# Ledger of designs, part 26: VH-VL binders against q67yc9

Target 1, 181 residues: q67yc9
Amino acid sequence: DEPVPTPWPHQFHALMFMNYSGDLSMIDLWYDWTNGRNFNIIQEQLGGITYDLEWNNGTSFFYTLDESKSCRSGQLEVGILRPNWLDGAKYLGQQNVSGFLCNVWEKVDFIWYYEDVETKRPVQWIFYTGREAHIMTYEVGAVLEDEKWQAPVYCFNKEKKSLSTKGALSEFKGYKEKAAL
Key: E = the ipSAE of ESMFold2; O = the ipSAE of OpenDDE; V2 = 0.75 times the mean of E and O plus 0.25 times the DockQ between their complexes.

## First folded at step 22 (VH-VL; framework fv_nezutatug)

Design j4 (at its last look DockQ between E and O 0.05; V2 from the best seeds 0.00; counts 0 for: pae E 17.3 > 2, placed apart)
Fold by OpenDDE, look of step 22:
Structure j4 (fold): chain C 181 residues (1-181), chain A 121 residues (1-121), chain B 107 residues (1-107)
Amino acid sequence: as target 1 above (181 residues)
Amino acid sequence: QVQLQESGPGLVKPSQTLSLTCTVSGYSISSGYYWHWIRQHPGKGLEWIGSIWYSGSTDYNPSLKSLVTISADTSKNQFSLKLSSVTAADTAVYYCARHRYTSGFYPMDVWGQGTTVTVSS
Amino acid sequence: DIQMTQSPSSVSASVGDRVTITCKASQGIYDWVNWYQQKPGKAPEPLIYQAKRLQSGVPSRFSGSGSGTDFTLTISSLQPEDFATYYCQQSYSTPYTFGQGTKLEIK
């Protein structure tokens, strides 16, 4: 039998090194399915920090905490990725990646997912756009303090509109939007 | 240093196809970024024509979509614009530009010097 | 398409003056607005991105503000090299659209 992707833990923390063909960033990812929320703290190379806060009710905030006080908030059709979001992915076999023997799956028009055969930890993600995510750390069960999940006050507008899929982690947002259709 | 330079005929006859090439130096067009074409009619503002993603995907202005083709030649580190069935309204300075899209926040940061194209019989 | 209505179309000012240019979007676009400076015979150069962020190398006398539909570019103290045409641009959605431009001239 072909191996199946390991469902995401209901809660985990990961540091990711992002490579968009030389356009580099780091993402501090907090996944919290239990509380229905996902948080990406994104450091651009020699740039600022952006925060991508996602709730399972479809509400998302994309903001900065610098002097610009930028915030985009919107409603998506779907919430955060479910733990078994890779179900149905096509198994492509095993491949050595970054010194790890990995099982590789493909979700067409979305992602190539590399998982360490031994530990079942994600090693690398390659999006259809060419963006690469290198999983640097993977802490199962880690949870961010509730107080740090608060979007700034300037994010709360009276009317919520659809959030553009453009921007950081657009691949995930785009997939969610596509999956809702 | 990244540089962009437009090239092509400065004169095109009506109903013909306008063809321009943007040559990129200092950065591989297959490595990243969006690559745009923008034009400016004499004494007027700027009009976005379309773009090509480093992976090859294209996006066009709906007003020009049926007439525009943008392509890339990675072996030459160039991307091109073809505009068919031109009229006097297509007379403009044509710019190519680079756009960092990683976060969607950044402007078109590097532009070519522009090339003037006149549509005239 | 999203329209960017820029005003004024032209402004005359003197060195040292405070200059304000406005841009109004036809719909809410958060802070997905860039500002460019264009001098005669030259390509546009970025000044401000994300409505408020100063492009690297741009003097601090330039600033941007606004969110939603109303945006402003401000030059706190006009310098001789600032006389040019300025454009706002939305990057919220394609097709990307520009304001009509504001020509800043010497009084």
Scores: ipSAE 0.019, ipTM 0.664, lowest interface PAE 5.3, mean pLDDT 90
Fold by ESMFold2, look of step 22:
Structure j4 (fold): chain C 181 residues (1-181), chain A 121 residues (1-121), chain B 107 residues (1-107)
Amino acid sequence: as target 1 above (181 residues)
Amino acid sequence: QVQLQESGPGLVKPSQTLSLTCTVSGYSISSGYYWHWIRQHPGKGLEWIGSIWYSGSTDYNPSLKSLVTISADTSKNQFSLKLSSVTAADTAVYYCARHRYTSGFYPMDVWGQGTTVTVSS
Amino acid sequence: DIQMTQSPSSVSASVGDRVTITCKASQGIYDWVNWYQQKPGKAPEPLIYQAKRLQSGVPSRFSGSGSGTDFTLTISSLQPEDFATYYCQQSYSTPYTFGQGTKLEIK
């Protein structure tokens, strides 16, 4: 029987180390399908912190909390990734990666996804752009306090635009839009 | 074509347990959807009872949570509602429905035709 | 629980009329509102989602608007097949709740 990817848990926290041709960052991913929300806290290497907050109704914010008070807000046509977003992925067999034996799947023009055979946890994924996400911690059932999901007040007086994100997560946003349309 | 069909007794006595089954055809209940029970009271309108996730996790209306159980049998492609200790207030048309996302990004897109349940002694 | 208060409870209107139905949430819910149409003897059918988006196959005479707490469903030119009961539904948080319905009668 050919293995299928494990659907994402409804709630989890993952710490990810991102590498794009030596351009490094860390991302705290708080995924909360139950409440229709997804939060990425992006720390650039020796740089600033960017907050990427998405709601299942398509409301999205990309902001900073530093002195610049930067915020871009907008409305995506689809919500956050579904737990089963890997349905239909093509199985490529098993591969030892970073000391883990992984099942490997591909979604064409999007991602290669590596899942530990024993624990069924994600180990890494590599976007079609070449950006790599290495999963450093994976806490199933972790919940971020509701108060932390509130975008800053300066996000709420801007004219909405289609979000143009150049952060580490632009591939997911592009995939969600293509998959929905 | 995805079809949902409710089945179960149309008459239930007070204090007994109401049991309904939703049979799904043309689609696997384990494929990425939430499965809901909703009821429509005479003259009062629609009330959400609860849902079951494709993984087996449930979410219930707090007003009913001590009385309700939703379960799934993937081998039969069915999910079921049990409502204990029924009273006349539980008389309603009961619907099952399919829902792509929680929190309403998409509506419940496929409904059964409904089954009338009367609670009477 | 988030209460959805729908108004009016019924409307009598002629073919070709513009009809509006309102729905008010007991707290802010952004635009997480669906609208359903229920014809007599049938299950509800989705009409509008995310307050403003038409479901596939829904005629363009239907439209939705609103955000926060106040939402509106509009039928720009009423047709005989629009005789039905209309429900708003919040999908911001469980338990999902419905307005009490608006019965639209074609005179």
Scores: ipSAE 0.000, ipTM 0.459, lowest interface PAE 17.3, mean pLDDT 84
ESMFold2 (binder alone), look of step 22: mean pLDDT 91; pTM 0.940

## First folded at step 23 (VH-VL; framework fv_nezutatug)

Design zz1 (at its last look DockQ between E and O 0.03; V2 from the best seeds 0.00; counts 0 for: pae E 10.3 > 2, placed apart)
Fold by OpenDDE, look of step 23:
Formats: C-alpha cells, structure tokens, sequence
Structure zz1 (fold): chain C 181 residues (1-181), chain A 121 residues (1-121), chain B 107 residues (1-107)
C-alpha cells in the first residue's frame, strides 16, 4: 500500500521559512484544532509583523500591531484546515529534500506536500502559486497562550471582506474557500 | 539511468490507427511520474498529446481527445499511444517523456529519442 | 487553452553574445514555465523549470526569469553548442502548450 500523509496533530507549532518568488518571510504557525483556531505570525524580510488569525467558524483577521493599526477581517465559508486535510492526495513517491528523504503527495491545483519518511514530520510545502514553505521547526502539542489569540479591538469595527488571497498562506485560504464552493 | 524508447511502425496509412509504445527502463512506471506523449510535425513546434498515470488516470489534448488513447502496461513497464483515423497532419516525430508532477513544478525531464511516423497512402 | 507566444522566431548571434528569448502567456500562470533546448534530430532537453530554476547539468550561462505572463530565457555568453531551437512550455494547466520556438543560428 502507498503511504498516506500523516494527519496534523491537533495542536502544534511550526516555524516556517517562506519563499515566494524571492520574497522571503518567517512564519510562526500555531495550529490549534482543539480550540478551532489557527494563527500565522508573519515576519516579512526587513519588514513588519503581520498577524493572520483564523477561526473555525470562518472568521479571519489579518492585522498589524504597529501604529497603523491595520486590520482586515473576513468571513469564509469554511474554517481552519482539518487535521486530515491531505486525505486523498496523490502519492508521487519519495524524494530527497533538504537532506531528508520524503514522501511526496500532490493535491492538484493546491500543494505538493513533502513529509519526512522517518519522523513523519512535514519538511516542505510547494504551493501551486510557486510559494515555498520550509518547515524549520515542528513542535507537536505546543499551544500558544489564549491571550495571544485575541484580535485587537480595531479589528471589530470594520466590515468583513474576503481574505482568500491575503496573507503569506493565502493559498490555504483560497483552497478552503474553493473547497466550500 | 532512466531511459525512454519509442517504438512502432514508421508508416501508417490514412484513416488507420497509429500505435506507438514507450518502453521505460531504469525506473518503474508504477513508482510514480506522469508519462507523456508529445509530437512534432516536420518543421513545426511541439504539441502535447496527453499523459497517463500508472493507475490509469489520463488526460488528453482536447484537440485530439476523441482520437487518442493512452494506456499503460505496468508488467512490461510500458505505456502506449493510439491515435485513430490518422491523416497527413499526424505525420510527426513522436516523443514519450516523463514528468514528475501533474502541474507546475519540474519539467518533462526525460525524453525518448523520438520516433518518426509518416502518414501516407 | 493557454497560448504561449514566443519571440523571436529566429535570432542570429555570435559566440560570446548575450541572447534573450521571450515567452508570453495568454494568462497568468505564476512561474510554471519550462524552457527546453532542441538540437536537430534530437529530443528536447530541459534547461529551466519553474521559470527560473536551472535544470541539473545545465550550464550557468542559462537563466530564466519572469512570472505571471512574461518570461525570459537568457544565455549570458553564447557558446558554440548553444546554437539550437529553444521552446518555452507552460505547465500551469492541461493541455500543456509550447511556444512556437526560437531558432538560434550562428551569425
């Protein structure tokens, strides 16, 4: 039998290096299926920090905590990725990536997913857009304290709009939205 | 080393079915990759015909879909092309090639040397 | 279908020259463009994939750039073995389509 992708832990933290056509960023990903929330803390190269907060009810916030107090909010038809979101992905075989022997799966029009054969940890994601995510750290069971999940007050005074193409992981948002259609 | 080799008749009469086989060596088609057929009419560019995944999943150029069938024989490590009702327009060098992913990343990285098929009465 | 408009159709150049070939997609295709080199009587060989990634074994004088709709293949310093026909190809969606080709001839 072909290997299947390992479902995401219900809670984990990952530090990711992102490359999008030369635009680089670091992302702290906090996945918390248990509490129905997902958080991307995005450090742009030589730039600011952007917060991409997602709730399983479809509400998302994309904001900064700087003087601009920028915030966009939106309502998606779907919530955060379920732990087994890779189910049904096509297995493409094994490949050496960044010194790791990986199983590779494809979700058409979305992602190529690289998972270390030995540890079953994600190693690399290549999105259909060309965006590349390199998983630098992967801490299963890690949870961000509740206080950090609160969007700032200025996020609640604005109209909700589509955020499907916003943020460093916009591909996930787009996928979720598309899947809901 | 992975190698692809096209084989089949070099001459086909109009209205007949063109049949070619690509034999893969050095890699099992059941291990992955998409397996493609591409052709090149004399003095012209390249035209994608279609591909097959070892499980039998196929995709064809819409311009040829009604006439094309690609199949795979994992026991022989081969995949084949059938093009029905050929005309002079189907005269071309036919290539088989390997592609790592379905879309996007990586090129068709290994090609056969090509086989010339002439459609003539 | 996605059209790949390649230019020029032919170019004459000398050894040592810088050569640029352009490919324009009929729609946005991110970076999913491959470049191939084909010599007479031979099959195409990959040079560049994902618009800018150099295929293994390909000399560094070859480079690719672009995203969206406009893509470029560049040979920084033409070598005798580089005289061939070059093709761009989109791998964004099926049917996969190729540019018309650029024949690079010796001046």
Amino acid sequence: as target 1 above (181 residues)
Amino acid sequence: QVQLQESGPGLVKPSQTLSLTCTVSGYSISSGYYWHWIRQHPGKGLEWIGYIWHSGDTDYNPSLKSLVTISADTSKNQFSLKLSSVTAADTAVYYCARHRYNKGYYPMDVWGQGTTVTVSS
Amino acid sequence: DIQMTQSPSSVSASVGDRVTITCKASQGIYSWVNWYQQKPGKAPEPLIYAASRLQSGVPSRFSGSGSGTDFTLTISSLQPEDFATYYCQQSYSTPYTFGQGTKLEIK
Scores: ipSAE 0.049, ipTM 0.712, lowest interface PAE 3.7, mean pLDDT 92
Fold by ESMFold2, look of step 23:
Structure zz1 (fold): chain C 181 residues (1-181), chain A 121 residues (1-121), chain B 107 residues (1-107)
Amino acid sequence: as target 1 above (181 residues)
Amino acid sequence: QVQLQESGPGLVKPSQTLSLTCTVSGYSISSGYYWHWIRQHPGKGLEWIGYIWHSGDTDYNPSLKSLVTISADTSKNQFSLKLSSVTAADTAVYYCARHRYNKGYYPMDVWGQGTTVTVSS
Amino acid sequence: DIQMTQSPSSVSASVGDRVTITCKASQGIYSWVNWYQQKPGKAPEPLIYAASRLQSGVPSRFSGSGSGTDFTLTISSLQPEDFATYYCQQSYSTPYTFGQGTKLEIK
């Protein structure tokens, strides 16, 4: 039987090195399906930090903690990625990448996903847009303290507007929205 | 639309260095592609020489690794091939080509027209 | 290095004929094979990728199949513009390697 992708653990932390046509960033991903939330803390190379906080009820915040105190908030029709979001991916075989032997799958018009054959850990994924995510650390069962999931006060005192899907990880947001339609 | 064009001398003497340039138009060489050199020998098939990523990261055919250098000049939107210590066996048509970032999945999608290089006294 | 062995080396066929070209890899490479068409005086152009997927703009009379070590390019109904040399290429690992080519002549 051909292999299937391992569903995402319900709780994990990953440090990701992102490359999009030379635009580099590091992302701390805190995925918490158990509590219906995920948090991407995005450090642009020699740049600012953006906080991308999503809840499974569709509540979403995109904010900074610097002097600008910017926040964009909204209510989306879709929640966070489900653990089995790779269900139905097409197997493409094995390939040696970054020193790892990987099983490779695709979801057409979305993603190529690379998983270490031995450990079943994600190694990298490449969006059809060309954005690359390289998994640097992968801590299954890691949980971010509850108080750190709280959006700043200034996210709640402004008129809500539609959230932009531009920037890092926009491919996941677009995928979720289209899959819900 | 993207176009690639090879340029360089058509005749090179043995033991000298072959130097070719590929000029890219309609696309930035810095935007998420691998840039390849391939040659086609008389009466033989195609041989991959190597590639460069715009950051300067390269990979070369092991049979040529000690003799080949591929470089990029992003300000001119060009990449170049240098092959040292050439012999008559290096006589070929030389192509440059573009290859999408997921190299295992996609073919080399845009090729130059090729330039004939003859190594002779 | 992975050797790609093509057969036949040449084919003479008439318009409307079905033509089959085969390519064999020296080791298993899953479906990581491309096919290129090269017309006289021109550079190769992609036809098929991932063993069986048609490049955009390629007529449906072209098809590819195979996995592992054995791969096939088929032209179901040959047209005059199909006079060319055809190459398979493995994309599994560097150095990328090509078959020696199959020259297709229209009689």
Scores: ipSAE 0.006, ipTM 0.589, lowest interface PAE 10.3, mean pLDDT 87
ESMFold2 (binder alone), look of step 23: mean pLDDT 91; pTM 0.942

Design zz2 (at its last look DockQ between E and O 0.04; V2 from the best seeds 0.00; counts 0 for: pae E 16.0 > 2, placed apart)
Fold by OpenDDE, look of step 23:
Structure zz2 (fold): chain C 181 residues (1-181), chain A 121 residues (1-121), chain B 107 residues (1-107)
Amino acid sequence: as target 1 above (181 residues)
Amino acid sequence: QVQLQESGPGLVKPSQTLSLTCTVSGYSISSGYYWHWIRQHPGKGLEWIGYIWHSGDTDYNPSLKSLVTISADTSKNQFSLKLSSVTAADTAVYYCARHQYNKGYYPMDVWGQGTTVTVSS
Amino acid sequence: DIQMTQSPSSVSASVGDRVTITCKASQGIYSWVNWYQQKPGKAPEPLIYAASRLQSGVPSRFSGSGSGTDFTLTISSLQPEDFATYYCQQSYSTPYTFGQGTKLEIK
């Protein structure tokens, strides 16, 4: 039998190195299925920090905590990725990536997912957009304090817009939106 | 080392069916990769014909779809091309190749040496 | 279908020259372009994939760039063995399509 992707832990923290056509960023990903929330803290190379806060009710916030107090909010038809979002992915075989022997799956028009054969940890994500994510750390069970999940007050007086194509992990949002169609 | 080798008749009469086989060595076609046929008319560029996944999933060039059938035989580690109702326009060097992914990343990384097929009465 | 318009159709150059070949896609295809080298009587061999990734074993004088619709293959310093025909190919969607090819000849 072909291997199947390991469902995401209900709670985990990952530090990711992102490369999008030479544009580099670091992302702290806090996935919290238990509490229905997902948080991407995005450090652009030699740039600022952007916060991408997602709730399972479909509400998303993109904001900064700098003087600009920038915030965009939106409502998606779907919430955060479910732990087993890779179910049904096409198995493409094994290959060595970054020194890890990985099983590789494809979600068509979305992602190539690389998982370490031994530890079952994600190693790399390649999106159909060309964006590459390298999982640098993977902490199962890690949870961010509740206080850190609060969008700033200036986010709540903004008109909600579509955010599916925004942010460093816009591919995930796009996928979710597409899946809702 | 992975190798692909095309085989089949080098001469086909018009209106007949062109049949080629690609024999893969050094890698099991059932282990992955998409397996492609590409052709090149004399002095012309490259034309993609179609591919097959070991499960039998296929995709064909729409311009040839009605005439093309690609099949795989995992027991022989081969995949085949059938092109029906050939004309002089089908005279070409036919290549088989493998492609790691269906789209996007990676090129067709291993090619056969190609086999010349001439359509002539 | 996605058309790949490749230019020039031919180029004459000397050893040591910098050579640039361009490929334009009829629509945005992110970075999903591959470049192949083909010598007479031989099958194409991959040079570049994902627009800018160097295929294993390919000399570093070869490079690729571009995203969206415009893509470029560059040979920084032409070597005698580089005289061949080059093709771009989009791997964004089927049917996969190739550029018309660029024949690189000795000046």
Scores: ipSAE 0.534, ipTM 0.839, lowest interface PAE 1.1, mean pLDDT 93
Fold by ESMFold2, look of step 23:
Structure zz2 (fold): chain C 181 residues (1-181), chain A 121 residues (1-121), chain B 107 residues (1-107)
Amino acid sequence: as target 1 above (181 residues)
Amino acid sequence: QVQLQESGPGLVKPSQTLSLTCTVSGYSISSGYYWHWIRQHPGKGLEWIGYIWHSGDTDYNPSLKSLVTISADTSKNQFSLKLSSVTAADTAVYYCARHQYNKGYYPMDVWGQGTTVTVSS
Amino acid sequence: DIQMTQSPSSVSASVGDRVTITCKASQGIYSWVNWYQQKPGKAPEPLIYAASRLQSGVPSRFSGSGSGTDFTLTISSLQPEDFATYYCQQSYSTPYTFGQGTKLEIK
């Protein structure tokens, strides 16, 4: 009888406002389960833009397009989040959040997830680290053009060892890696 | 090194409850994996029975849902299968298996060696 | 339930032969197909995941391809240890389902 989290749509775009103890950023999330890819474009407040590009085969890039042309790349043993990645979450009941009545779930040591009761859209999620993601827009079915999924050439000509697990949304990467063990 | 081992009676009478236990060594069952039961009928293919997450959340094959219960005992590092009202059709080799959280992307990566269960009078 | 249909049901082949096994899903399942090898008296072992990715430790003579509904497992040059039964398995939705198996026998 308990509500269960709505699986993520196979393709969507979301604009997210991020807050981590006063460190603010905006993230464009392009989720594309159909093509096995996930893209976060991260604008730090009065700072730079970082591109976090992940493929379901484990290929991952974390890069900039500014004059530094930095890129870290690697091959992870896990893919992107599945649409039903919230399976097994513990239901905590309902709360009013930012004017929305939400169903709330938790996954211990990971996340609290808030879903609008009426529309079934995500409203926010809060990682156990305290990092908050607030969903500002949510476009089901939106697709980013294929050419924009291509990592820069300088991601391919560098000697690589491992990817950083730090930064915005690092909690998702840590969760995936830990659960894979 | 992670190992799974099935245990339980090899012979069960019709209409009784089949009870099997999978003992896990080298890894804690509470550490972020799904734990499955699968069976293989004589001369036939494999049939997925269900899984459990360590918190107690389960999913079962709809064909067996009214008859099956999967449970976990974290203090013994074990998970168990109960199948009620068995018939000769439940005669099979029963396997337990481990599965990563990214269930769509990865296979069941560690299997037990299997235990044969025969249902007969 | 998603049905997985394997072909052929058996194949006789010699060491060094190239073998292909196909698997068809009753609906589109993207690339969410695994392949397992099962030797007599043993549990299945994973070979291929996500339709085309080799499991760690699997020899490169094994390869997988396909998306949507049609999937293929290929062994480029058979070795003596490859004589076994092979299963495809969809992981798109529960109940997870397996093909009926392909028995690869020595000629």
Scores: ipSAE 0.000, ipTM 0.467, lowest interface PAE 16.0, mean pLDDT 85
ESMFold2 (binder alone), look of step 23: mean pLDDT 91; pTM 0.938

Design zz3 (at its last look DockQ between E and O 0.04; V2 from the best seeds 0.00; counts 0 for: pae O 8.2 > 2, placed apart)
Fold by ESMFold2, look of step 23:
Structure zz3 (fold): chain C 181 residues (1-181), chain A 121 residues (1-121), chain B 107 residues (1-107)
Amino acid sequence: as target 1 above (181 residues)
Amino acid sequence: QVQLQESGPGLVKPSQTLSLTCTVSGYSISSGYYWHWIRQHPGKGLEWIGYIWHSGDTDYNPSLKSLVTISADTSKNQFSLKLSSVTAADTAVYYCARHRYNKGYYPMDVWGQGTTVTVSS
Amino acid sequence: DIQMTQSPSSVSASVGDRVTITCKASQGIYSWVNWYQQKPGKAPEPLIYAASRLQSGVPSRFSGSGSGTDFTLTISSLQPEDFATYYCQQSYRTPYTFGQGTKLEIK
């Protein structure tokens, strides 16, 4: 039998180094399937911080906490990325990546996913757009305090719109929308 | 932009050690890439010799492993090939190349222009 | 070692022709295959990676296909600048190995 990708733990925190053709960022990913919420805190290299907050009922916010008080909010037709979103991925064998022997899978028009054969932890994934996510830390069971999941008040005073696909991890948003069909 | 340039002797006598240097500009060799040597025999195909990883780890073609050494000099931003006990069969154009750390997925993306080495009495 | 057997060794074709070059691996390598183009007096340049994906800047007349052991490179409408030698290369396991090359000559 070919190996299958390990479903994402229901709760975890990952620090990710992002590289998009030399454009660098760091993302704190707080994934919380148990409470139906997902939070990406995005620090661009020598740039600003943006907050990408998603709820399993489709409510979504993309905001800053700087003086601009920017927020886009909207309602997606789908919730957060499910733990078993890699089901049906095509196995591509094993490759050594940065000292890790990894099983590799592909979902066509979406992603190449690398998982450490020893620990079953994600090592990296590469979107078909060329954007790379390198997992720097992976803390299974970590939970961000409830108070920090609250979107700012100014997110609720604006007209709702569909969220932009711009920004880090936009490929996941496109994938989730497609998968709802 | 990244550029690679091979240098070394064009003529080497049998049983000598062939020593080639690849000078890298526009990028640090100590950054996270694989640095390869490849050769091409006259009128024939390409043969992978080996690589050095940014941490210093090497891997060599088993057919050449006892004869080949690849090393790096970060102060000069260079990596080098030594091939001992050469014969006429080692006559080839020698290339250096850069390869992303996800090397199974991506091709060698930047090559040097090549340097011709002839092994002859 | 994984042997890559490339065919044909050479081909002569006219501008506008469709050209197909094949490469067979001695064992299954999934889709870990690159294709390179080498013009006379120059280094090889990447053309196709992951069996079927075009390298940035490569004209759409080039395409690749295959998985497992059988791979093809196709030029749908040959242009004068396509005179070159073409190599397949497996990137599944070291030692990385190349096909013997296909020399494409324009009539």
Scores: ipSAE 0.039, ipTM 0.642, lowest interface PAE 7.8, mean pLDDT 87
Fold by OpenDDE, look of step 23:
Structure zz3 (fold): chain C 181 residues (1-181), chain A 121 residues (1-121), chain B 107 residues (1-107)
Amino acid sequence: as target 1 above (181 residues)
Amino acid sequence: QVQLQESGPGLVKPSQTLSLTCTVSGYSISSGYYWHWIRQHPGKGLEWIGYIWHSGDTDYNPSLKSLVTISADTSKNQFSLKLSSVTAADTAVYYCARHRYNKGYYPMDVWGQGTTVTVSS
Amino acid sequence: DIQMTQSPSSVSASVGDRVTITCKASQGIYSWVNWYQQKPGKAPEPLIYAASRLQSGVPSRFSGSGSGTDFTLTISSLQPEDFATYYCQQSYRTPYTFGQGTKLEIK
């Protein structure tokens, strides 16, 4: 039998190095299925920090905490990724990536997912957009304190618009949108 | 069905500002996608001008950056192009188009029919 | 800017012929190449995206291949409605750039 992707832990933290056609960033990913929320804290290279906050009810915020007080909010039809979102992915075999022997799966028109054979931890994500994610740390069970999951007040004064294809992990948003169709 | 339609003056005098509007129907520009302007000089190929995300994020062709402004009006479901200080070299068919991403995957999948702009005194 | 060198500039062919158009990128761009068809007085229409993916509604006689710097559009059996100008385009990064175009004419 072919190996199947390991479902995501219900709660974890990951630090990711992102490369999008030469644009580099670091992302703190806080996945919290238990509480129905997902948080991407994005450090652009030599830039500022942006926050991509997602709730399982479909509400999403994309904001900064600088003087600009920038914020976009939207309502999606789909919430955060389920732990078993990779179910049904096509197995492509094993490959050595960054010194790790990985099982590789494909979600067509979305992602190539590389998982370490030994530890079952994600190693690399390659999106069909060309975006590359390198998982630098992977902390199962890690949870961000509740106080950090609050969008700033100025986010609630804005009209809600769709954020389906905008953000550092817009591919995930796009996939969720597609899945809702 | 999603449709894009360019509109604006077909004749512009040199040194003036070219202004065009793309009206989108069948899809809200606030729902996503990147919205592009592309032009085609007579008998020539295609030249990318720039795009806008409905929030106001823009990117322009460096060759035109100093002269180009793209804006969006979500209330009218429109986005616009302004090209200042036009010359004969700016005579072209101007297209607006929709693109799912700003890099990589997917093509510009829906185009307007194009509008001809002639720069002449 | 990334240059897309398209060849040939023009090609004459007959109905039923196999036609191949090539596009070379000035640098590696993975598979982020799109192909468009443009008929006189009309806007370009997408044929192929991501180098080899067939756009919805496009006949299967159209195909794309390539990765890195060399890309190819192929029409396996030319039909009367296929006489048009074709363009490659890179979507690797902005500014987006197009090939010079290939005019496919009837022999």
Scores: ipSAE 0.013, ipTM 0.614, lowest interface PAE 8.2, mean pLDDT 91
ESMFold2 (binder alone), look of step 23: mean pLDDT 92; pTM 0.943

